# VHH binders against b5yem2, part 8

Target 1, 146 residues: b5yem2
Amino acid sequence: MFVGEYYHSLDEKGRLIIPNDFRQLLGETFYLTRGFERCLNIYTITDWNNFSQIISSFSPTDNLMRKLCRFWFSGSIQVTTDKLGRILIPSFLIEYAELSKEVVIIGAGKHIEIWAKEKWEEFNKEENILENMNEINSKVAELWKK
Key: E = the ipSAE of ESMFold2; O = the ipSAE of OpenDDE; V2 = 0.75 times the mean of E and O plus 0.25 times the DockQ between their complexes.

## First folded at step 4 (VHH)

Design p17 (framework vhh_7pa5_2)
Fold by ESMFold2-Fast, scan of step 4:
Structure p17 (fold): chain B 146 residues (1-146), chain A 126 residues (1-126)
Amino acid sequence: as target 1 above (146 residues)
Amino acid sequence: QVQLVESGGGMVQPGGSLRLSCAASGFTFSDYYMSWVRRAPGKGPEWVSTISGSGGSTLYADSVKGRFTISRDNAKNTLYLQMNSLKPEDTALYYCAKDSPLELLLEYFRQGYDYWGQGTQVTVSS
């Protein structure tokens, strides 16, 4: 599982160093995708394949699932780290996540997220999620119903 | 080795009060958020309340807000839940849990809640 927060800079060419602790778990090659919250997600090849199989298993006549398929597959690229531990983020993903020079790379369990620093600081304060505990409690209770 | 031992449960009529205690060992108690979680008959776990390591911040489920008070005594490594104005809907096994609701939620998705204590039964009946 990926854990922690790392503060880094995106260079003018769109290159970003991936924290060494994350690279130990990812290996050299992995998937970079659009996140669902205007961030970018990084998945191992195995987890990207697993999620992709689930998304692809839904009915082709389901309008919402067709939109999810397009979002997921058109927004995913396979990336390989260079010898300095950097990946090249293409412009369409930089634009999607509104990345600037300062970024935050976070471990979010099964995936890694890359956020513009300003967006991370405003959106993902500890207080924000803890204020939603009543809704989280409801979702956990639903999950236990099997 | 984390150990949590709950006590203070019992039977009470609607409108009554009970105070639960949790004795913690095996970790630096004051460094961790502590939570109360309950399981009603036939239902999954429901988060009840959380307190920060220092005791300076508290959070409550909407269903218990204004009726329950969470507190801690770091010198005694003990967590408390003062329950007032009890309702039949409060009938449950109450568990003491290490960490905040976010850590508990993450651990549930990974392993479930098997690091909870044995729990203490609260029954509210007329």
Scores: ipSAE 0.000, ipTM 0.184, lowest interface PAE 14.3, mean pLDDT 80

Design p18 (framework vhh_7pa5_2)
Fold by ESMFold2-Fast, scan of step 4:
Structure p18 (fold): chain B 146 residues (1-146), chain A 126 residues (1-126)
Amino acid sequence: as target 1 above (146 residues)
Amino acid sequence: QVQLVESGGGMVQPGGSLRLSCAASGFTFSDYWMSWVRRAPGKGPEWVSTISGSGGSTSYADSVKGRFTISRDNAKNTLYLQMNSLKPEDTALYYCAKDSPLELLLEYFRQGYDYWGQGTQVTVSS
């Protein structure tokens, strides 16, 4: 499991050092994706493949489920660390997560999250996740029997 | 409250078959989608298969498609996984999980694989 929070700087080229403890679990190659709360997520290859199989198994008849599929697949890239333990974050993901010089790298159990420091502090002040979970759970319920 | 108890694992030779069972209690079984997920030694969890509450819809991971069959008996509150043409790479602890593929995704984002139950061990070796 990934645990803890680390404070790092994103350089002008979009390069970020991944904590050594996380890299030992990830290996040198892994997936970088959009997160649900305007952050970025990092998954091992195995976990990304497992999620992708589940997401691709959804019936394409629900508007929200189609949006989830597009969000996940268009927002995912495979990245490899360089000799210094850095990854290059493409500009479209930097823009999505509103990353600036100051970032926080969070161990969130099975995945890692990368947050703009200011956004991480906003998230901790207000719990917006419950509203999003309720909406998602509502759509899950639509798949169940009448 | 919700309790899921897996069984039916064991040792088998490549090409063999096993049938896993999951006894469910603490909820209205027929109202919920059910899934099988596995964890191989030294690897993360891998989703295997999902079945709708009525049993009318099923889906499978590409790695097991055509070899495994998920089914359920709502009168007995039991979920099954029939595993045929077993390969060494199928060696893993197998867990059953309540809810749809999306609920499994949400659970994964929330709590990690350590929260799954005891599971049942499947070992495929010559």
Scores: ipSAE 0.005, ipTM 0.240, lowest interface PAE 10.3, mean pLDDT 80

Design p19 (framework vhh_7pa5_2)
Fold by ESMFold2-Fast, scan of step 4:
Structure p19 (fold): chain B 146 residues (1-146), chain A 126 residues (1-126)
Amino acid sequence: as target 1 above (146 residues)
Amino acid sequence: QVQLVESGGGMVQPGGSLRLSCAASGFTFSDYAMSWVRRAPGKGPEWVSTISGSGGSTLYADSVKGRFTISRDNAKNTLYLQMNSLKPEDTALYYCAKDSPLELLMEWFRQGYDYWGQGTQVTVSS
């Protein structure tokens, strides 16, 4: 599992250092994709292939499934870290996630997310999960019934 | 209330076979696609196979294609997974899911679930 928050800078050429703890689990090569909340996601090759098989298995006549396929596949690239542990993020993904110089790299369990620092702080302030503990407890209990 | 009960796991040697079952209740079984998902030690959940509500369409992960066969008996509200030519890499807890692959995938993206329910353990070792 990926865990923690890391604060880093995106350089002028679009290069970003991936935290050593994450690189140890990811290896040298992995996938960088569009996230569902205007962030970027990083997946292991195994997880990306698993998701891709599921997504590509849907009916080609379904409008929403075609949209999801285009979003996923056109929004994914395979990246390899350099000697300094950096990846190069292409401009179309920088623009999608509105990345600036200051970024936050977070472990989100099965994947890693890269956020513009300002957007992550905004999102985190809105997430008052502690006020929802009774609802969370109910949902966890429901998951264990299944 | 949706209830899913997996069974049929066990210990086998490489090259062996096992048949998993999932008894479903609390919903109209034939109206829903059913899936098998597994979690190996130290790994996240991996989608294995899906079958449509009618049983007319099946999908398999590349790692199991040609070795595993998903099937269902709508009269008995039961889902099956026939596993042949088992490999050590198939060692995992196996879960059945009422969720479509997309619903399961979106929830995995959202919450990063490690596993679903109790499952049934398959161990392939020499």
Scores: ipSAE 0.014, ipTM 0.282, lowest interface PAE 8.4, mean pLDDT 81

Design p2 (framework vhh_brivekimig_d4; at its last look DockQ between E and O 0.36; V2 from the best seeds 0.00; counts 0 for: pae E 7.2 > 2, unsure alone 63.0 < 65)
Fold by ESMFold2, look of step 5:
Structure p2 (fold): chain B 146 residues (1-146), chain A 126 residues (1-126)
Amino acid sequence: as target 1 above (146 residues)
Amino acid sequence: EVQLVESGGGVVQPGGSLRLSCAASGFTFSDYAMSWVRQAPGKGPEWVSSISGSGGSTLYADSVKGRFTISRDNSKNTLYLQMNSLRPEDTALYYCAKDSPLELLWEYFRQGYDYSSQGTLVTVSS
């Protein structure tokens, strides 16, 4: 499992250090993708392949499934860390996640998320957290009925 | 208590066939989509196939399309995987899981797959 928060900066070339604890679980090569919020996700090759197989199996006659397929594949790139443990983040992904100089890299269980520091702080503001936590508590209680 | 028990694994020659079963208890089986997932030695889990609660919709990984058939019998609370034209790369421990392919993706993003059941081993070797 990926856990924790790590603070790093993009360098002038768009490179970002991936925490050593995460690299030990990822290996040297993995996938960088669009996140479902304004963030980026990192998946192992195995997990990316599994999700890609599921997504590509959907019927092409379904408009929503075509949109999901385009979102996933056009927003994915295979990356390899350099000798210093850095990856190059392409411009279209920097733009998607609105990344700035300061970046937060978080563990989200089975995947990693990369956020602009300002966006992460906005996401975690106390009022927004309380609203989300009440909804989550209700969902968890519903699941425990099963 | 939700329980899923896989069976039907074994040793088979390349090109052979095998039928896996998954007996389900502890929940209303017909309300839930079901999936098969496999894990080869030293590798991460790989999604194989999914079927809707009614059995009306099925999905397959590209690696198994045309060779594997997922099915279910809601009167027996049992999920099946018919495996034909088996190849050495199909060698793995096979698990059944509760949920549709889309719900599996969302569960992955939140918590990950739970493969606490024993699974059933399929070995394909010449």
Scores: ipSAE 0.013, ipTM 0.341, lowest interface PAE 7.2, mean pLDDT 81
Fold by ESMFold2-Fast, scan of step 4:
Structure p2 (fold): chain B 146 residues (1-146), chain A 126 residues (1-126)
Amino acid sequence: as target 1 above (146 residues)
Amino acid sequence: EVQLVESGGGVVQPGGSLRLSCAASGFTFSDYAMSWVRQAPGKGPEWVSSISGSGGSTLYADSVKGRFTISRDNSKNTLYLQMNSLRPEDTALYYCAKDSPLELLWEYFRQGYDYSSQGTLVTVSS
């Protein structure tokens, strides 16, 4: 599992070093996505594929599930670390997560999160994303009833 | 106490077929979605297929679509996975799991998979 908080800097070209402890578990290639808060998530290939397979297996007429599919797939990229352990974060994800020079990288069990430092401090005083995940889970269950 | 017992695994040649079973007890089986998850040697868990409580809806991973069929018999509290056209890459320990696929994946993301059962081994090789 990924654990801990790491404080790093995003350089002027959008490159960010991934902590060595995380890179040992991730390998050299993994997925970078929009988080459900205004942050970015990193998933192993296995975990990203599992979530993506479940979401893409639906052929819903439901507006919420279509919005989830667009959010997830358009907001995901595969990244590979360079020899210095850095990834390049594209501008659309930097803009989504409002990333500046100061960044916090958090281990959240099976995934990693990248936060603007100011947003991480703000989030610790606010509601948890679990409310949205429960709603999504309930929606999946509804789609599966007859 | 929720109990799930998988069976039906074995050694089979490529192109062969196997039928897995999962006997469930300790909960109202028909009220819950059920899933099959597999773990290949040296790899993380992979979601395979899910079925709604009524059996009216099914979902499949792209890697098994058209080859595997999930089904259930609520009168027997049993979940099935019919596996046809087996490939070497289907070699794995297969587990059945209670709950919706997103809830199962969400639990995996929070704490990792904690299988209550030992699974059933499927080996596809000549």
Scores: ipSAE 0.046, ipTM 0.530, lowest interface PAE 6.4, mean pLDDT 84
Fold by OpenDDE, look of step 5:
Structure p2 (fold): chain B 146 residues (1-146), chain A 126 residues (1-126)
Amino acid sequence: as target 1 above (146 residues)
Amino acid sequence: EVQLVESGGGVVQPGGSLRLSCAASGFTFSDYAMSWVRQAPGKGPEWVSSISGSGGSTLYADSVKGRFTISRDNSKNTLYLQMNSLRPEDTALYYCAKDSPLELLWEYFRQGYDYSSQGTLVTVSS
């Protein structure tokens, strides 16, 4: 499980160090994706593949499913840590998560999240987190009840 | 309290068939999508199949497409998985879940999926 909270800085080239504890679990190559919130998620190759299979199995004739599919796959990249344990975050993901210099990397159990510091601090309120999770869950549930 | 009880597992030879059942209680069965998930020894959980609340929509993992059929009887609060042409790689503990594929994904990401039941063991071997 990925646990903990780490504060790091995104450099001018868009590189971000991945905490050593996380790297040990992830391996050298893993996936970086858009999060369900305006953050980025990191998944192991195994987990990303598993979830991608689920998403790709949805009907392509359903507009909402197409949107989800596009969101997931277009927002996913495979990344590899360099010798210093850094990954290069592409500009479109930086923009999506509104990452600037100060970044928070958190373990979220089965995945890792990368947040802009300001966004994380705002989001990291117990009531807000719980509310957002419930909202997302409700929306997800609505997509698959027909 | 949500209760799910799987049954129908067993030992079969490759090419054989099994039909799994999941008895659900503690919630309005027809209002929820249901899924089958399996976990092979030494491996993580794998999504197998899902069916919408009404039964009008079904999804399958690529590994089981054409071989497995998910169905449900809302009048009996029961979920089914017909497994044909079984392969050794299908060997796993099978769980039913009160979730759509997307819900499973979300729950897995948050905290991992907590199965409320012991599952039913399917062993495919010569």
Scores: ipSAE 0.029, ipTM 0.466, lowest interface PAE 3.5, mean pLDDT 86
ESMFold2 (binder alone), look of step 5: mean pLDDT 78; pTM 0.795

Design p20 (framework vhh_7pa5_2)
Fold by ESMFold2-Fast, scan of step 4:
Structure p20 (fold): chain B 146 residues (1-146), chain A 126 residues (1-126)
Amino acid sequence: as target 1 above (146 residues)
Amino acid sequence: QVQLVESGGGMVQPGGSLRLSCAASGFTFSDYAMSWVRRAPGKGPEWVSTISGSGGSTLYADSVKGRFTISRDNAKNTLYLQMNSLKPEDTALYYCAKDSPLELLLEFWRQGYDYWGQGTQVTVSS
C-alpha cells in the first residue's frame, strides 16, 4: 500500500522525483495515467493491467464504457525512472492535471496521485471527508467486513 | 460478517482441468457480482473473471478467455471457476472476492480490491 504526502518540484523539462518509499514498491517501470479529479495517477504494471482488462472487457457499443476506454487508454503511458529516481511527464498529462512547479505526491492505497499543490489544497477544503462519516461507516460495513 | 471459503485447488499437468469453488455467507449473495483473482509468487494480484449477481453477464481476462468458465449457484451461495487447458503460468493462489455493483466500477477499482478468502493453491507442473 502507498501512504503519505510528499512535496516536490516539477522541473522545467517535466521531470519529477518519485519518493523513494514509493519506488521500493513500484520498481523502476510503472504506469502514469489521467486521474479522475484532474490529477495524475500512478499504478503498478499489475494493477494497470487488471483495471485495463476490466475496462476493455465491456461491450464496444456501450457509450459510457467507450468514453471510459478512451479516457483511460489514451491517457496512460508506461514510464521508467532514471538514475536519479525521476520520471518524465509528457506535456499532455501536465496540461490535463494543470501541473506547475509545486506538486504534491500522495499515497492513496492501491495507487499514487500527483496533484498541483494548489489544487490539492483547494480540493481538501471543498471535499471535507469528515462531513461524510455516517455514509462512510455504512459503506465500510458493507464492503470491508470479513 | 462476510465469509468466503475457497476450495478445489491442487496439482495438475499442463492441459489438465480443475474446478474451484467459493462458499459465501454473511450477505445476500445474489445481489453482488463476484470475482476470481489470483496471485503468483513474486507477482501482484491478477484479476481473472467476474460474474454478475444474476449470472447473466460474465467477463474474463484475455489470458483465460476460452479456457476458464465462471458460474454461480445462488441457491447454494456458491461461486465456481472451471479451469480447462491449464498452463504453467496459471500457477497461483486463487481468491474469490465480493464485488461492487457494475454501475460503480470506476469507484470500485479506484478504491482497490479486497480479498476475503484464504485462497486455494493451483499448481500446474511444467
Scores: ipSAE 0.000, ipTM 0.333, lowest interface PAE 10.8, mean pLDDT 81

Design p21 (framework vhh_7uia_1)
Fold by ESMFold2-Fast, scan of step 4:
Formats: sequence, C-alpha cells, structure tokens
Structure p21 (fold): chain B 146 residues (1-146), chain A 126 residues (1-126)
Amino acid sequence: as target 1 above (146 residues)
Amino acid sequence: QLQLVETGGGLVKPGGSLRLSCVVSGFTFSDYAMAWVRQAPGKELEWVSSISGSGGSTYYEDSVKGRFTISTDNAKNTLYLQMSSLKPEDTAVYYCAKDSPEELLRRYFEQGYDYWGQGTQVTVSS
C-alpha cells in the first residue's frame, strides 16, 4: 500500500523524482494517468490492466461509458524511471493537473497521486473529512463485522 | 457536507414496479447532474440512468430504456427512479450519486467505502 506525503519539484523539462519508497513497490515501469480531481494518478501495471479490462467490458453504445473510456485511455501513459528515479511527465498531463514547480506526491493506498502544491492545500481546506466521522465509523464497522 | 439517502427498495415479482428515492443535502440539484447506479450480487457496478442538473436531459442504459424513468424534484432536493416491468436481472443494490465520469471512476475504483449512500436493495423474484 502507498502511504505518506512527499514534497518535490518538477523541473523545467517536466521531470519528477518518484519517492524511493514508492519505487520499491512500483518497480521501474508503471502507468501515469489523469486523476479524477485535476491531479495525476500512478498505478501499477497490474492495477491499471485490471480496471481497464473492466471498463472495456461495457456496451460500446453506452454514451456515459464511452466518455469514461475516452477519459481513462487517452489520459494514460506507461512511464519508466531513469537512473535518478525520475519520470518524464508529458505536457498534456502537466497542463491537465496544472502542475508547477512545487508538487506534492501522496500515497492513497492502491495508487499514488501527484498534485500542484497549491491545489493540494486548497483541496484539504475544503474537504473536512472529520465532519463525516459518524458515517465513516459506520462504514468501517460494516467491513469488520463478523 | 454532502449526504445521500436512498429508499424505496423491496421485494417484487417480475413485471412489478417500484419507485426509488434519493434525498440529497449539502448541494443544489441545478448545479449537478445526478445518476443511479446498481450492483447485482457477484457482478460489476453498472450505470443505470443520469439526469442533467436542469432536469432537461435524461440518459439510460440500453437494458432499462422504456422501463425506467429518472426524475428530480428540485424543491425537495430529491432524485427518483421509477422502475416498471421489473425483471430478475434488475435485482441489485441501487445507489444514487453526483454524476460525472470522474465521480463514477473514483467510486468504482475505491469500492464499497465510496458509495455516496447506503443504497437500497431491489429484489425481483418469484
């Protein structure tokens, strides 16, 4: 599982160091995608393939699922780390996530997210998870009831 | 704070009808499209229907077209799914949600802890 919050810099060429702890779990090659909140996501090859197979199984006449497939597949690239542990983020993904020099890389369990630092800080101010602790506790209890 | 509460499920015979309701709080319908999604036992999450925030446009999965009708009551902040001519294949837990490709992907990928409501069980059997 990916955990933690790391502060790094995107260089002028679009290269970003992936935290060593994450690289140990990812290996050298993995998928970089559009995230769902104007961030970027990183998935292992296995997780990307599993989800891709599932969404590809929906009817090709389903308009909503076609939109989902276009978002997912056109927004995904396979990346490989260089000798310094860096990946090259293409311009279209930098623009999508509005990345600047300062970025935050977070572990979100099964995937990793890359955020512009300002956007991550704003997102956390807006999203007060503690207001929903009763509902969260209920959901967690459901999973662990035996 | 966003909150969704689904009701109206139950046990019905094939050919029967049910109306599902979803009461939402913490946002205005006119600002968001809304959706119904379902998950049958042992099956993948399936999108069922969507309605635009204005209520002017509706969309349906092919297997439910002509049988289900999605609607909203903006004054009550309530989303409905009128289900008719129910089939055993419609047996599922039904969830309501804010609609966008991003919301559906996030919910699907993150599994059972990211449904916006508890859901309501619809069982169609003898």
Scores: ipSAE 0.000, ipTM 0.097, lowest interface PAE 18.8, mean pLDDT 79

Design p22 (framework vhh_7uia_1)
Fold by ESMFold2-Fast, scan of step 4:
Structure p22 (fold): chain B 146 residues (1-146), chain A 126 residues (1-126)
Amino acid sequence: as target 1 above (146 residues)
Amino acid sequence: QLQLVETGGGLVKPGGSLRLSCVVSGFTFSDYAMAWVRQAPGKELEWVSSISGSGGSTYYEDSVKGRFTISTDNAKNTLYLQMSSLKPEDTAVYYCAKDSPLELLLEYFRQGYDYWGQGTQVTVSS
């Protein structure tokens, strides 16, 4: 599982260091994708393949599933870290996530998220997850019931 | 742990009937929409039918409407699919799902869990 919050800088060429703890779990190659909240996501090859197989199994006549397929596949690239632990983020993903010099890298369990620092701060300011704790407890209890 | 167990599939002749069952555990049955989805050999996943929680509202894919009936037994935490007038094109593995197909896909992705059951094979041939 990926955990924690890391603050880093995107350089002028679009290169970003991936935290060592995350690189140990990701291996040599992994996928960088569009996130659903205008952030970027990183998935292991295994998780990206699993999601991709499921999404591509739906009918091609389903308009919503076609849109999801285009979003997912056109927005994914395979990346490899260099000797310094950095990846190169292409311009189209930088623009999608509105990344600036300051970024935050978040462990979100099964995946990693990359946010512009200002957007991450805005997201957390506007949401109070603790107000939803009763609903969350109900969902967690369902998953843990044997 | 969330579990869905499908049974009731088998070999049946065209025009025949089968009743599929899905026993659920790990959540309160009546609080969630339940669905049947299927995958024919070499084809894509297809949503078949859904039932809302305690409201009992039912929905069907056009090709099965009038032939299939989705129902629940809340006391047994069991979802059923009564299939009649079966056709060769109904041949597929049938899966029970907790939510709508899209909701299930997104929930599987977020949780990393398989919210489908193992499936039950239905074969319609002479």
Scores: ipSAE 0.000, ipTM 0.165, lowest interface PAE 13.6, mean pLDDT 79

Design p23 (framework vhh_7uia_1)
Fold by ESMFold2-Fast, scan of step 4:
Structure p23 (fold): chain B 146 residues (1-146), chain A 126 residues (1-126)
Amino acid sequence: as target 1 above (146 residues)
Amino acid sequence: QLQLVETGGGLVKPGGSLRLSCVVSGFTFSDYAMAWVRQAPGKELEWVSSISGSGGSTYYEDSVKGRFTISTDNAKNTLYLQMSSLKPEDTAVYYCAKDSPLELLWEYFKQGFDYWGQGTQVTVSS
């Protein structure tokens, strides 16, 4: 699983260093996608293929699943790290996630997220999950009892 | 190798203060969010406080707000928890942990204590 919160800079050419701990799990080649919030997601090839198979298994006449397929496939690119551990983020993904020079790269379990620092701070302010920790602890404890 | 070493626990009277320290190694300290979590005897694991990797954002469980302060010294790879106005309800083993509370809770239940240190006992008793 991907864990941690890293603070890095996006250079003027759109290149970003991927943390070494993440690269150990990702390998050199992986998928960069639109996140379901205003961020970007990184998936291993295996996980991207698994999700892609699932959404592709729905009826082509299902309008909601067609929207998801367009969002997912048009918003995904395969990237390879260079010798310095950097990837090139294309302009359309930079624009989607509103990335600026300061970015936060976070491990979110099965995937990695890339956020503009200001957007990450705003999200945490408004979506303060810590206000729900008692509820969450109850759900996790219930799963632990298993 | 990931290592976390907690110190600073002990016996203290209600209203007292303690400063917990956690020295970390095996990762770049400032690149990771850090947390303090605690477990009282016979109770579930409870998140206490978190700090972002930059140190710019801090978060607290409601019962400790205004009494506890989380901070980091990146030059020393050390996470701190300054505890004041201690209550008997604060009695627990305190653990230093890498990462966000939700991911840490999930890893604790699935993988065990590999992401966490050995803990330091805090006892608040008259």
Scores: ipSAE 0.000, ipTM 0.087, lowest interface PAE 18.4, mean pLDDT 78

Design p24 (framework vhh_7uia_1)
Fold by ESMFold2-Fast, scan of step 4:
Structure p24 (fold): chain B 146 residues (1-146), chain A 126 residues (1-126)
Amino acid sequence: as target 1 above (146 residues)
Amino acid sequence: QLQLVETGGGLVKPGGSLRLSCVVSGFTFSDYAMAWVRQAPGKELEWVSSISGSGGSTYYEDSVKGRFTISTDNAKNTLYLQMSSLKPEDTAVYYCAKDSPFELLYEYFRQGYDYWGQGTQVTVSS
């Protein structure tokens, strides 16, 4: 699992170093996608394929799933790290996530997230996960039922 | 239809070894991460080990690192857990699972989440 917060800079060409701890788990080639908040997500090839197969298996008449498929597939690129551990983020993803020079890279369990530093700080001011503990406990309990 | 068939559990003495097997059908498991999880009597499910489908990367819970080895045989669609230097604390039902890749904001989708086998009992006692 990916864990932790890392503070880095996006350079003028759109290149970003991926933390070494994440690269050890991720490998050299992986997927960069739009996040469901205005951030970017990184998935291993395995996890991207798993999600892609699931959402592609829904009925072609399912309006919500067609919208999700367009969002996911048009917003995904396969990237490979260079010798310095950097990836190149294309302009359309930089614009989507409103990335500037200062970014934060977050381990979020099964995936990695890349946030503009200002947006990450704003998000954390608005969210208080501890207020939702009763609902969280219920969801976790249901997940483990056979 | 997805099926996970686990074998290899049994009774062993402390310091012994066992190899667990999980035969998978209904999907190409080399495309998916696979895991072993266990549940001891009266305890919660505990993740033991995972293996990636596309790179052979392996991960272990600290208490089993150096004693357990996870591996796959893609030609046989089989996941293995080789266990050595077994301790009474390793006594549990062991399950193989297809890893869950995601969590959606608006709804928990159950299709394509972790798939669990029937489990195989490992008992370590003198």
Scores: ipSAE 0.000, ipTM 0.104, lowest interface PAE 13.6, mean pLDDT 78

Design p25 (framework vhh_7uia_1)
Fold by ESMFold2-Fast, scan of step 4:
Structure p25 (fold): chain B 146 residues (1-146), chain A 126 residues (1-126)
Amino acid sequence: as target 1 above (146 residues)
Amino acid sequence: QLQLVETGGGLVKPGGSLRLSCVVSGFTFSDYAMAWVRQAPGKELEWVSSISGSGGYTYYADSVKGRFTISTDNAKNTLYLQMSSLKPEDTAVYYCAKDSPLELLLAYFRQGYDYWGQGTQVTVSS
């Protein structure tokens, strides 16, 4: 599982260091994608392939799933880390996630997320997870059927 | 130590019915969402159906809605797929898999599939 929160800088060429703990789990090659909250996601090759199979399995006549397919596949690239542990983020993904010099890299379980620092801080201000604990406990109980 | 065993496949005529079973060992069944996926010869994987660990939430691909029913028996650690009104296009190897929480389809997609089984062949022909 990917865990933790890391603060790093995006350089002028669009290069970003991936935390060493994450690189040990990812290997040198993995997928960088659009996230669903205007952030970027990183997936292992295995998880990206599994994901892609599910998304592409829906009927071609399902308009919502066609939109998801276009979003997912056009928004995904395979990246490889350089000798310094950095990846090159293409401009279209920088623009999508509104990345600036300061970024936050977070472990979100099965994937990693990359956020502009200001967007991460804004998101966390708006959402107080403690106010949702009763609903969260209900969903966990339903899934696990205690 | 973790094992998924699919059974119940076979040869049936169009319009027929089959029930697939997936016996799970090595983990507590109700702790995980489960899925059925299939792969026809020369084609890519197609997700068929998913069920939450509680059994309270079920999801189906458009191609099987109204014809297939996913269910679990937690006491037997067994996942079922009841298939009715079978069509030649349902011919595939069917796999069960441990899957992600299914509160939202987007959340489901983020997690991917864990732990593929060996599969069971379903052939729909005359």
Scores: ipSAE 0.000, ipTM 0.128, lowest interface PAE 13.0, mean pLDDT 78

